# VH-VL binders against Leucyl/phenylalanyl-tRNA--protein transferase (aat), part 8

Target 1, 210 residues: Leucyl/phenylalanyl-tRNA--protein transferase (aat), of Deinococcus radiodurans (q9rtp4)
Amino acid sequence: MLAHMPAARTFLQHPDPLTREIAEGYAGGSFLMDNGDGLRWYGVPGRALVPLTEDAGLHVARRMRRELKHFRPSVDLAFDEVIAGCRGHLPGSPERDGEWISDELVEIYQHLHTTGLAHSFEVWQGDELAGGVLGLALGGAFIAESKFHRLTNGSKAALIHLAEHLDRQGFALLDAQIQNPHLATLGVYEVTDKEYRRLLRRALALDVEL
Below, E stands for the ipSAE of ESMFold2; O stands for the ipSAE of OpenDDE; V2 stands for 0.75 times the mean of E and O plus 0.25 times the DockQ between their complexes.

## First folded at step 1 (VH-VL)

Design N0C12 (framework fv_enfortumab; at its last look DockQ between E and O 0.31; V2 from the best seeds 0.00; counts 0 for: pae E 17.4 > 2)
Fold by OpenDDE, look of step 2:
Structure N0C12 (fold): chain C 210 residues (1-210), chain A 123 residues (1-123), chain B 107 residues (1-107)
Amino acid sequence: as target 1 above (210 residues)
Amino acid sequence: EVQLVESGGGLVQPGGSLRLSCAASGFTFSSYSMNWVRQAPGKGLEWVSYISSSGSTIYYADSVKGRFTISRDNAKNSLSLQMNSLRDEDTAVYYCARGEFDYSDWYTPFDYWGQGTTVTVSS
Amino acid sequence: DIQMTQSPSSVSASVGDRVTITCRASQGISSWLAWYQQKPGKAPKFLIYAASSLQSGVPSRFSGSGSGTDFTLTISSLQPEDFATYYCQQANSFPYTFGGGTKVEIK
């Protein structure tokens, strides 16, 4: 009889202790952040989720749909640049209000990238990096840790392309963590932590690749 | 090795009752949801009932609601299906199937099945 | 309830052939679809989730694709041991429902 081995198990039982620890935390519904006092695990009472398709509620305005064609998506082609962008350290990227991505957390992300847990999703205009999303892929769940833009609509394009890509790849959950007015315009909706954990549990069982 | 072993099948008259059992081994039974799935002779698969790891959440197919009762004893690693008011259309091989895993919240469909036990309802 | 329409109901094929089985849901089920293999007189066996062939213990010739409502199971090169009936099942919501099955027979 064939045993079921969800993709998340690869990380939850990874030989690398750090990868296991981080995977376990995120699988439990927590996320890492440095709020100025060091790296800590956090949770929120409500989670913002991005619909993966328009049928599911993803809102892509006509104008945005047209503009979307000018953004070329990619995966893991500019990981360090995406981190830098998310930190506001990439030339042309706006300053960021949060320094929750500390140097320590950067090192962790880079490490997790080598083990295959952390990923970057990029959008380009020509050869120029226009925006991107930093996140973790765990089973059928993608946790979007952060996003940035350098060109107009870069972050929006990145998120929309990401959602559509995840859907094509068989993912079931795109976690944007905290709701904001900008995300709401895309159809991002909030669920309770309890509901999020339920959805996460199911998503973790999926054996899919980014 | 994960094992699920069904028992309790047999011949019963319409309106009769039967109790099926499933003995589980090779895994932490109390950490998994369990299901019953049946298959009529020469037909496809039909989900019958679900019970969560703790037993606190239960679901039934409409075709068996009010007649069948699913239960579990985690101390004995056993799953049961009490079938009352049996009908001809209940004739099938009944499988117990393992569901979601309650470890850092893992959800799976039916990743392991028993060999099945045959229930025949006939006059 | 979510209805699963599976096609074809049967297919005759030879060893080495590419076999494609389709499953359509009456409504969106995201990626909550499982494929099972059943041989005569045996219990069903879990095969793969909808969108991956990376399931441990499953031969690489099996692959799943699709999301939303349309799903496909592909056997890239049919082997003698692959002659069986295959079922799709949605796990999106209760009641769980199965497709009607596809019998893969030897030509």
Scores: ipSAE 0.012, ipTM 0.522, lowest interface PAE 9.4, mean pLDDT 90
Fold by ESMFold2-Fast, scan of step 1:
Structure N0C12 (fold): chain C 210 residues (1-210), chain A 123 residues (1-123), chain B 107 residues (1-107)
Amino acid sequence: as target 1 above (210 residues)
Amino acid sequence: EVQLVESGGGLVQPGGSLRLSCAASGFTFSSYSMNWVRQAPGKGLEWVSYISSSGSTIYYADSVKGRFTISRDNAKNSLSLQMNSLRDEDTAVYYCARGEFDYSDWYTPFDYWGQGTTVTVSS
Amino acid sequence: DIQMTQSPSSVSASVGDRVTITCRASQGISSWLAWYQQKPGKAPKFLIYAASSLQSGVPSRFSGSGSGTDFTLTISSLQPEDFATYYCQQANSFPYTFGGGTKVEIK
């Protein structure tokens, strides 16, 4: 049949040098972070992955399942607000310490949004932005860089709705990067760097859209 | 109102076993992760084990991995730690501590602790 | 594993003094750091989460700051009841790790 070009190739062969450089770094299994001493590429021995379905291990508590119906998901409707939320700069959201999204990184994400690599996923209650996830979509992999909440349950609702959305769209991987206890309550699990790279390589071959 | 009460500590010889229990009251136990933290005499705090609210996700400190088993019974509001192949270095006060709330978007590590139960491993 | 280093290991101070305790992580932990107070013979008491958020019922003289690798607990005006050992704890990743503790002694 007709050969499909993997969606990741669009970015790995992109004419924009910054988009290509960032895509190459993430395709190799690294991620960008400012750890207090400037922006650098990082990797971890244990990579945190979010199951896309309850059958795959995603844990959605019964009460949370009922709450999910009150949140309306969207893609790329409020990109700048999601960045602001992830930085703790969105009015009405809880304050954030340990802000790792520097002004430099904001400019990078905004640029990557114009080239189609960076995206926001939002959840709303009525017309209020309740929470969201900032990430990169590369092939069948979504690398979730950060998440935030503004209303109760907003960040968990955003991550669960994102997982369900990615499953429907044919994505293979939802990467939360670093495990924490909050993510663990959702069934997030760790894989070795070797296993992550193997899973990532398979996901990058997929031609899917967010 | 929130209470955590540990029991099951005691004297045991090296190679022996003990089962610790933590009875929870005053909150919806099934909606919180739980932890065991220990403290050797005159020493600092050492995290031992974690169990998610549903019981499906479990982590152990390397020092106890393969010897200790954490479990919970949400119907009885109880947390357990089965300790096998005990060593002198396991001598400590063992605390159960409440972890993260399922419905919270906020990080809350150990907001309530039990009084502790003493485990002494010696010949 | 993330190693947590506290300094000083002990400090002697007078009532009314400003006491500063530092905690350093061997790698970045964002704000996923908590502070605990432990009095002799008692279980630890939760003081601060997310590096700077004060637990309800904790006196306002306690404050936390920092992000990434370097964190500080400050007691703005030490009181007799503040005699205790203070511990930091990272909750960024498993295994959870605690600092070695800082004993605050009132002279």
Scores: ipSAE 0.034, ipTM 0.636, lowest interface PAE 6.4, mean pLDDT 88
Fold by ESMFold2, look of step 2:
Structure N0C12 (fold): chain C 210 residues (1-210), chain A 123 residues (1-123), chain B 107 residues (1-107)
Amino acid sequence: as target 1 above (210 residues)
Amino acid sequence: EVQLVESGGGLVQPGGSLRLSCAASGFTFSSYSMNWVRQAPGKGLEWVSYISSSGSTIYYADSVKGRFTISRDNAKNSLSLQMNSLRDEDTAVYYCARGEFDYSDWYTPFDYWGQGTTVTVSS
Amino acid sequence: DIQMTQSPSSVSASVGDRVTITCRASQGISSWLAWYQQKPGKAPKFLIYAASSLQSGVPSRFSGSGSGTDFTLTISSLQPEDFATYYCQQANSFPYTFGGGTKVEIK
């Protein structure tokens, strides 16, 4: 056992029972969802991972690289607005097919934000919130719960800027949970549940901060 | 005190076989993955094989695949490497090394090493 | 396979010198890099994991840095017991691979 206190241990041993319970579930490779029948822990046989750099497989088209310059990234500046965007409640946000982020889950995210486990990553054009990512930071793993955009390319820009930020901070894992064709265009790839848990355990050992 | 003690090295003719053992103590052996790493005389380190804590996942370096077999006995706290069809280039000191802990929120690559056992394949 | 290119192959230095050793991966390995020290006739000794985290009992004069493909090990003030060969190792993917080693010798 290592003698130093990695960032993940802060939450796995957190005095707040809710924070500790949520951190344990995610550290075990599960995630929370409310599919209309209450909050439950879920896993998937193929977990979607975002490469942190172009060398690792992140695909950033030349046009997209130029457009990234128009998006200013930030951390934790607009947490409640990012949640609202992910729920489809902001002007210009695409309408979501059902509202899986229930009121109960919002309260959980807000609580986890106060204890430091949940975060928002934002991208801006001027004063406009253009897009964002809601997620958890646990050791060297960032688990992206949801993304949204209000402006063209906002969610792509948020994810790319997030990957670059995580790489700079020394993170090892950006977890997008479930693959889709949009994510695939960025080089997002699936790993088996077993491989995910192996990579996650390694990422959790890192002493890094968002 | 974590202890890893290799045994079973010796002199062997090309094409021969040899079985290495590693006795583990001072930790919960069944909770750690284990590795063999070798070092030819005057050369650097070369990873040889990996076995998961349960023994269900196994990997080999291409140079030894099909000739070497890693195994473990968690009841006896023992790691083994069966080496068949030995070649001159297999001459090395062989180390057993402790790998990752399955239940820890920490991971280290090879954090404890044995002192090694020498395998010499006659040239 | 991920090749680890370690430079220099040797360093001649005096007690008190700052020594830097570099390691380059042929592909991105995030922060999954370890450093080891090996003295003649001895097993390797684990120093650093995750590129920059010191193992318990390792003197603070040792530090590691880097992410992605480029990594360094620094000894800020070389001591007599630091004359040894140093290896980097990636643990991002199988097969695990080591750098070729850097021998730190008395000048």
Scores: ipSAE 0.000, ipTM 0.454, lowest interface PAE 17.4, mean pLDDT 85
ESMFold2 (binder alone), look of step 2: mean pLDDT 92; pTM 0.940

Design N0C5 (framework fv_enfortumab; at its last look DockQ between E and O 0.02; V2 from the best seeds 0.00; counts 0 for: pae O 14.4 > 2, placed apart)
Fold by ESMFold2, look of step 2:
Structure N0C5 (fold): chain C 210 residues (1-210), chain A 122 residues (1-122), chain B 107 residues (1-107)
Amino acid sequence: as target 1 above (210 residues)
Amino acid sequence: EVQLVESGGGLVQPGGSLRLSCAASGFTFSSYSMNWVRQAPGKGLEWVSYISSSGSTIYYADSVKGRFTISRDNAKNSLSLQMNSLRDEDTAVYYCARDLDYGDYEWAFDIWGQGTTVTVSS
Amino acid sequence: DIQMTQSPSSVSASVGDRVTITCRASQGISSWLAWYQQKPGKAPKFLIYAASSLQSGVPSRFSGSGSGTDFTLTISSLQPEDFATYYCQQANSFPYTFGGGTKVEIK
């Protein structure tokens, strides 16, 4: 049977020092990036959150809802390919503006995947990996680090399917980190850093699994 | 036929107010984010404000924050811009624009109205 | 805010000329870039999205390229109806910002 301990404590008290350090940083409201001058912890004054349901504000246009039916979601089936896609290294993936996922960060994500903190969420069109989301699952919070597409609408479909999956699993928070116009059209909204840390603490107390 | 029609422009003194409207037809208005964009005489395009399809998310250019209020009425297929404390630099043609976003870089202001002119002059 | 710098501000050209205009972003915008054409007294007309993808009905003499910070719009053989002002726009971040425009006029 599943352990009844809060999932976040598993990583905050993890025997692996790297997993523990990364979990602590994210639990504190920061995230990792390499913006060309080394791997660093970042925060933003306005943190972008994805509503998990249409009742909570997730907006899925009718045309997108029909297209969404052609994408099949999965979890952790293609982790290395999702990383490669997020780096712009898969056919059909657009090149990235300044590769913030350095070789060093790839190694970190691969390690965190083996310890259960990092995950990939995939969407498929037929047998093709169409897009995905790379992120961390920490208690009832999922922190979406990066997303990509290989096929038209793949990243948008991945994010919408992820939100619906997280809702089914009882998650409380889907963190997209930095707002942009395209997230805004999906109903993504910003909260202050103070409010983010409050919501994050509550999400971290939940005992749920991706 | 997809159409956006602005109205409500005119001549106003500095410090005055105007309310612009944009009537949408030929598409499901509630499915799209909307924008106001302006163009001063002889100048380039300047984005003014954004409102999400539900109306829950709103952004403004710094030059108009606190003075302009964007709103929408999805039941009436109408977008509005309330402009208060008008200044001479607000003189421009104001366009409403449909924000078409299919994701994955497939984005544009794909439908524009023909604009309504606001002149702020003493 | 992401500043979009367009160059040149003006181009004098003849029918049949190749015209290239450049748009530079002050920080990376991936491929969140659109191009618009505007004729005097008219609303802007959408031409290109995703930096390089032509909207339906746009003549094939128009092309766009670039990603990240440096983008170009090229008109391979200028036609009389192409004399207009062209704007780039980034959609990576709020606020949306436009380039200053490039006026393509008859030499």
Scores: ipSAE 0.412, ipTM 0.776, lowest interface PAE 3.4, mean pLDDT 89
Fold by OpenDDE, look of step 2:
Structure N0C5 (fold): chain C 210 residues (1-210), chain A 122 residues (1-122), chain B 107 residues (1-107)
Amino acid sequence: as target 1 above (210 residues)
Amino acid sequence: EVQLVESGGGLVQPGGSLRLSCAASGFTFSSYSMNWVRQAPGKGLEWVSYISSSGSTIYYADSVKGRFTISRDNAKNSLSLQMNSLRDEDTAVYYCARDLDYGDYEWAFDIWGQGTTVTVSS
Amino acid sequence: DIQMTQSPSSVSASVGDRVTITCRASQGISSWLAWYQQKPGKAPKFLIYAASSLQSGVPSRFSGSGSGTDFTLTISSLQPEDFATYYCQQANSFPYTFGGGTKVEIK
């Protein structure tokens, strides 16, 4: 992977002010969330990172490896449905605790999708959307904002397929933001905010496409 | 430096005509939609007219329809507003404003001129 | 036409105060709402879009929130240079329309 032109520059200097603002915030290591008091920028002392390969530490159980074959991955085929799923509003998807993805944030994601910053990563079983990941692609960094499942292992399959896809595309960083026990089983590890920003800066310099 | 400079304002009698101009510099004028926005003395902002980057799409506020004509010359980086049948209520500072355009949607006005004053009075 | 109702029309505040300005659209405008700052004798200046907080060139004390019909501009800690009139504007559809403005005055 060669870092020549900062691919993130496209968004950091985007003619759309909102796109620039969001890109700048995320490039700085922050993320948007609504904690009930309005949309705000947040940071965390530790950031959860998803290894892109098994060699890098991604843990895919044998059973899960077999199950992965039943999930077909796609990009940006069901963006609104993925958002709905992440909000617990997609029929068949579990309800979600809290509403950090507010209506306001949905509008922002949809806008960013039109400008090419926000993306959905989907996994399907047949014609049924089984799970997905909502995120931002900024340079060689993918920030996974949220994920959901409708079918068993749908979210896990989505994340694993995403990691592998990102690796193939030359991405360097998959950010899952906040660590949890479920992510830990996949080999997701936590770094300090300082280290995250270092890694992020490096990833932002990569000219890659999702 | 990106800038817009309005000119052509002045005093005119009711029923009279005036032509405003806006000179653009520092950016690719032909790539941006443009607007006229006015502000009556001591009042708020009122959108007047829109013209797309190519000039193919034009919109007017109801208050000026049939009386005002917006046009542009991309070769000269200029925007114009021909104002006919002027009324007292047309008295205002007139601003030209750049409308950010990317994709299929246009955004709000990120660059404004300093404005030119139009006074309609008998 | 989409009507933009801005409130309050004026507010007196002191340096360091939190100031909140509200803009309501007569119909849903998604997030196509912009805020402008205008100082006396000057042209309006683009401030932020709805739901914005890190607009380039705009101090972080300015933040926007809202979607649909209700929007808010917040100045977290008013500074001397923030005394001005603020306008909201919808860019959802033509004709573009502005709120009536909110004058932030020194107490």
Scores: ipSAE 0.000, ipTM 0.510, lowest interface PAE 14.4, mean pLDDT 90
Fold by ESMFold2-Fast, scan of step 1:
Structure N0C5 (fold): chain C 210 residues (1-210), chain A 122 residues (1-122), chain B 107 residues (1-107)
Amino acid sequence: as target 1 above (210 residues)
Amino acid sequence: EVQLVESGGGLVQPGGSLRLSCAASGFTFSSYSMNWVRQAPGKGLEWVSYISSSGSTIYYADSVKGRFTISRDNAKNSLSLQMNSLRDEDTAVYYCARDLDYGDYEWAFDIWGQGTTVTVSS
Amino acid sequence: DIQMTQSPSSVSASVGDRVTITCRASQGISSWLAWYQQKPGKAPKFLIYAASSLQSGVPSRFSGSGSGTDFTLTISSLQPEDFATYYCQQANSFPYTFGGGTKVEIK
């Protein structure tokens, strides 16, 4: 059980070498993936960012707003199930061909969860896990590594609830890395790598709790 | 009754311009992302352009980048495609199409207009 | 860009036949694939989303399967109203791309 709120410097100065190495990579604006040819650090010219509020550009359709009330959010309640969901390995989840979360990355994320860097955000319908987001919390930045749905609207509900939760907790940045049509419907926008690094530096200075 | 109705097609010479319109009715237009898709005579479907519900995110097929401009007017429930520097290969039926912008299956075009014909010919 | 290859380009079939149409993506697209039906002189009609989910109102003889790069549309028992051209479409990334189409013709 962790009782303290970790600051970005806690991970950058962590006694665990793996936690330090991963935190340094993300703090520098890179993200880690395995696209079928091994683990590599990536950057993109257009980094996808999720607005935290509707005033900032988050788009929540009226129909989706009504659906959100059917989902109960939580933090770190089902970390291993969220990883399995993101990999397409939960009943009802589609199989992911060329999925980037390799067995090696699963071990890394599980380790980072024990040191407080990696987290899960879940949404439930009753007692069923409907969807979730796997990510890293570094200062006031949440880097959303992957999301999934198991029930209808679960991944969209998870991301919207996460954005609203992060705003309430004082986070400054929700990073989805790479734009796609699904994210575009939510108002996700792209910034240059230079702009992303500037926003990230500001977020890393914040001492907030997920 | 959910409907999309295209207009503005016609005959134009190479290098000319046309503005296509799509009138939406029977649904909350401002809540949906919209697309233009075209089909040349006897050929398959080709995606042309995307615009998000707010208008903030826009994408184009490489074949039309720099020549076509997609826009929307949510107050008037209308989608537009301004087509400049038209070429013979732009000859097609142009459809407007709505994304199923609801939950996790918004990656499909659930409602299509009947199409408007654009002919670029000397 | 993601290339979508459909096969066959045409198939001749009789009422009651099982028809199978294949769609292959040049890279992994998970299950972000839709299927459409187009009859001559008409706009395309939405059939299937997320590779295997049937749109409400579409007859149960239509089914989709596959994930990653290989996808299949199956019509278990062809009806007269099913003679049409069928298209797959990936929505994994921009630009959106369609398959070349498969024309299902009466034998």
Scores: ipSAE 0.006, ipTM 0.585, lowest interface PAE 9.9, mean pLDDT 87
ESMFold2 (binder alone), look of step 2: mean pLDDT 93; pTM 0.950

Design N0D1 (framework fv_enfortumab)
Fold by ESMFold2-Fast, scan of step 1:
Structure N0D1 (fold): chain C 210 residues (1-210), chain A 122 residues (1-122), chain B 107 residues (1-107)
Amino acid sequence: as target 1 above (210 residues)
Amino acid sequence: EVQLVESGGGLVQPGGSLRLSCAASGFTFSSYSMNWVRQAPGKGLEWVSYISSSGSTIYYADSVKGRFTISRDNAKNSLSLQMNSLRDEDTAVYYCARGRYYSKWYTPFDYWGQGTTVTVSS
Amino acid sequence: DIQMTQSPSSVSASVGDRVTITCRASQGISSWLAWYQQKPGKAPKFLIYAASSLQSGVPSRFSGSGSGTDFTLTISSLQPEDFATYYCQQANSFPYTFGGGTKVEIK
């Protein structure tokens, strides 16, 4: 029944077997992580969702709204650097960020980037990469796998700019998978696995682009 | 700065009930997962229950499942544990503990309350 | 459930000694292991996360190592305030489980 999701059809019916397999996993509500013992599919009973607008519950503090103007957003300009940043392997980023992104998973993300499933969202200050988000765009759903910062507020700026960008493009879901304190300050909320799958199914039918 | 204060412990007979509370201050309570951890006299630590920041995800240790109910009130910065059908083996100091994520799913207990004692005895 | 086996159960040591505590998981937990210190009559105190990362404010004489199933907590030069019981805890999956504890006693 995944073939009945028209906007996600490009990936669910993709000629590349890896892209098809990964798209099917995410379309079913699962996500990939490598815990040091190999790549495995994960699910959670409470899925963390980022509101796309302040009206929907996105909390952008007044000070942060002023800071956002100092960051210039982009899509897919520095994919490999964003992966490195998420892994803590980019000079100036936290060393422990993205320890679950193994060498095997890096190769998978790079491959998925060539087939159009995986993307980077960057924020810049001048010519310096200040932060970013690594994720998958499947129909009207953006699954934010990881984020990083190099400059103060870079990761929050990246996520807020991404939410606003997704709203403008007609996306319905920004999925952060697992709640954490930093995400919670932005108004991130949890839904049951059943409700997530319902919302995801609706998002997969949307014909939008990043 | 961060403070967690438990209350509601006491002496109760087997089959009885108690409601534990944890009052949180010094941080944005609604942004953190919360846990109950207990320690029987002279024994080690045993995780009891987890509740996510919003309250939508809840887990229990098998030993308390069906008897204990964890809940939270984010407007009042409070965590609760309703304990029913208490047994001798539930005798312990009960701690509330704050969870945090350092990466995508890692949730250690970075702050703990001082504990409240529950004794189940005739 | 993931079982956490901690050894030794107790160790007698003197100030200045190097103390090593081991924790073994029954299944792979990658680096999702925390260490806690508990003094008599007190709540546990968070020491180490992600197997090897020192919590802010914890002295550098404490260090953690390991991944997968075998983990170690080391105190390079024991101080008077370090006499306590130490617990490892896996944070890989629910239910969360603790090791049985290692009591570091004064000799």
Scores: ipSAE 0.006, ipTM 0.448, lowest interface PAE 12.2, mean pLDDT 85

Design N0E7 (framework fv_enfortumab)
Fold by ESMFold2-Fast, scan of step 1:
Structure N0E7 (fold): chain C 210 residues (1-210), chain A 123 residues (1-123), chain B 107 residues (1-107)
Amino acid sequence: as target 1 above (210 residues)
Amino acid sequence: EVQLVESGGGLVQPGGSLRLSCAASGFTFSSYSMNWVRQAPGKGLEWVSYISSSGSTIYYADSVKGRFTISRDNAKNSLSLQMNSLRDEDTAVYYCARGQWLVPYYYYGMDVWGQGTTVTVSS
Amino acid sequence: DIQMTQSPSSVSASVGDRVTITCRASQGISSWLAWYQQKPGKAPKFLIYAASSLQSGVPSRFSGSGSGTDFTLTISSLQPEDFATYYCQQANSFPYTFGGGTKVEIK
């Protein structure tokens, strides 16, 4: 379904068919995943959203707040490493399945990175990649596809730093798609699909930079 | 509502073979990794094998490598463990257990377990 | 393989007691540690994930702490239904490994 979304128009009307198709799917409230039977669009009745600030409900323990200062955030410095981390393929990281990120989906993310739709958010300790988030930035919405850690607290630090970064940049929405107990500890909450699409539509109208 | 039911256990001679099955219901089986975990009489838990949600990634404990084969049929919501060249030390209750849900965000642990099926390797 | 060592192997306790069980990994596992409860003749029950996060439906008297190599499971006020064997399990790398178990027995 085509809709007028000025701030996201560069992707929704992009000359690259793949970028346009993926942007349209996400703009419509769906997300792409490969669960071993090929790429399919998914939707959920309860959509998981990450608060962007502690005032909005983001839960940052005092101990974690102190630890955040030891992590240096960055954008798009290690895109391929972040994908590898999310797939469980980085040396020294916990073994993770990452099966929903198939070889085909890796190629898609890499292509979307060249057209500006897909991004990585990294956190570092010294010169070591400590953790990161893979996602799509569409208007004022960031759809967080996956996260990982290599060092203690790296994935949590990455998500918290990302939320704070998005708030500073004027984003309105940080979408985690599906709730789980780990996300719940950070204050992630669920909204109905109808409410999610309303929030998404508002966010897509924003003209912001990651 | 969410349930795993094992079957196929029994008495078998050393060197014999046995196939265990696990039937899943009440959840989207194809979205979860699955595990086999065993427990010898009076002993602790021992992880045996892992299979990813699609079946493409498989791991085994060193004690069973080359003898056991884990597989799944997502269309039938079933998990299997083919056990060959059985030894007396394979005697245990075998549990199937649900692993991580296949999504961008995940947590570790096995949150749903079957009741177990008993395998006795004895002559 | 990562070896998981639990202590004590058994503990005798009374209803209302505070019980602490420890689990040590032979190498760093970050927070990739789960805790399980097993009653005689039954399958294990999932209690805690990510070292400190309580699974939905598990009573608040259970708590977990630790990171890296040293972890603890605490039952703040032991109830009759808590007499069981408890296991830690690392999910940092394959093969997955369990601790040897701690049996919590009635005094």
Scores: ipSAE 0.000, ipTM 0.438, lowest interface PAE 14.2, mean pLDDT 85

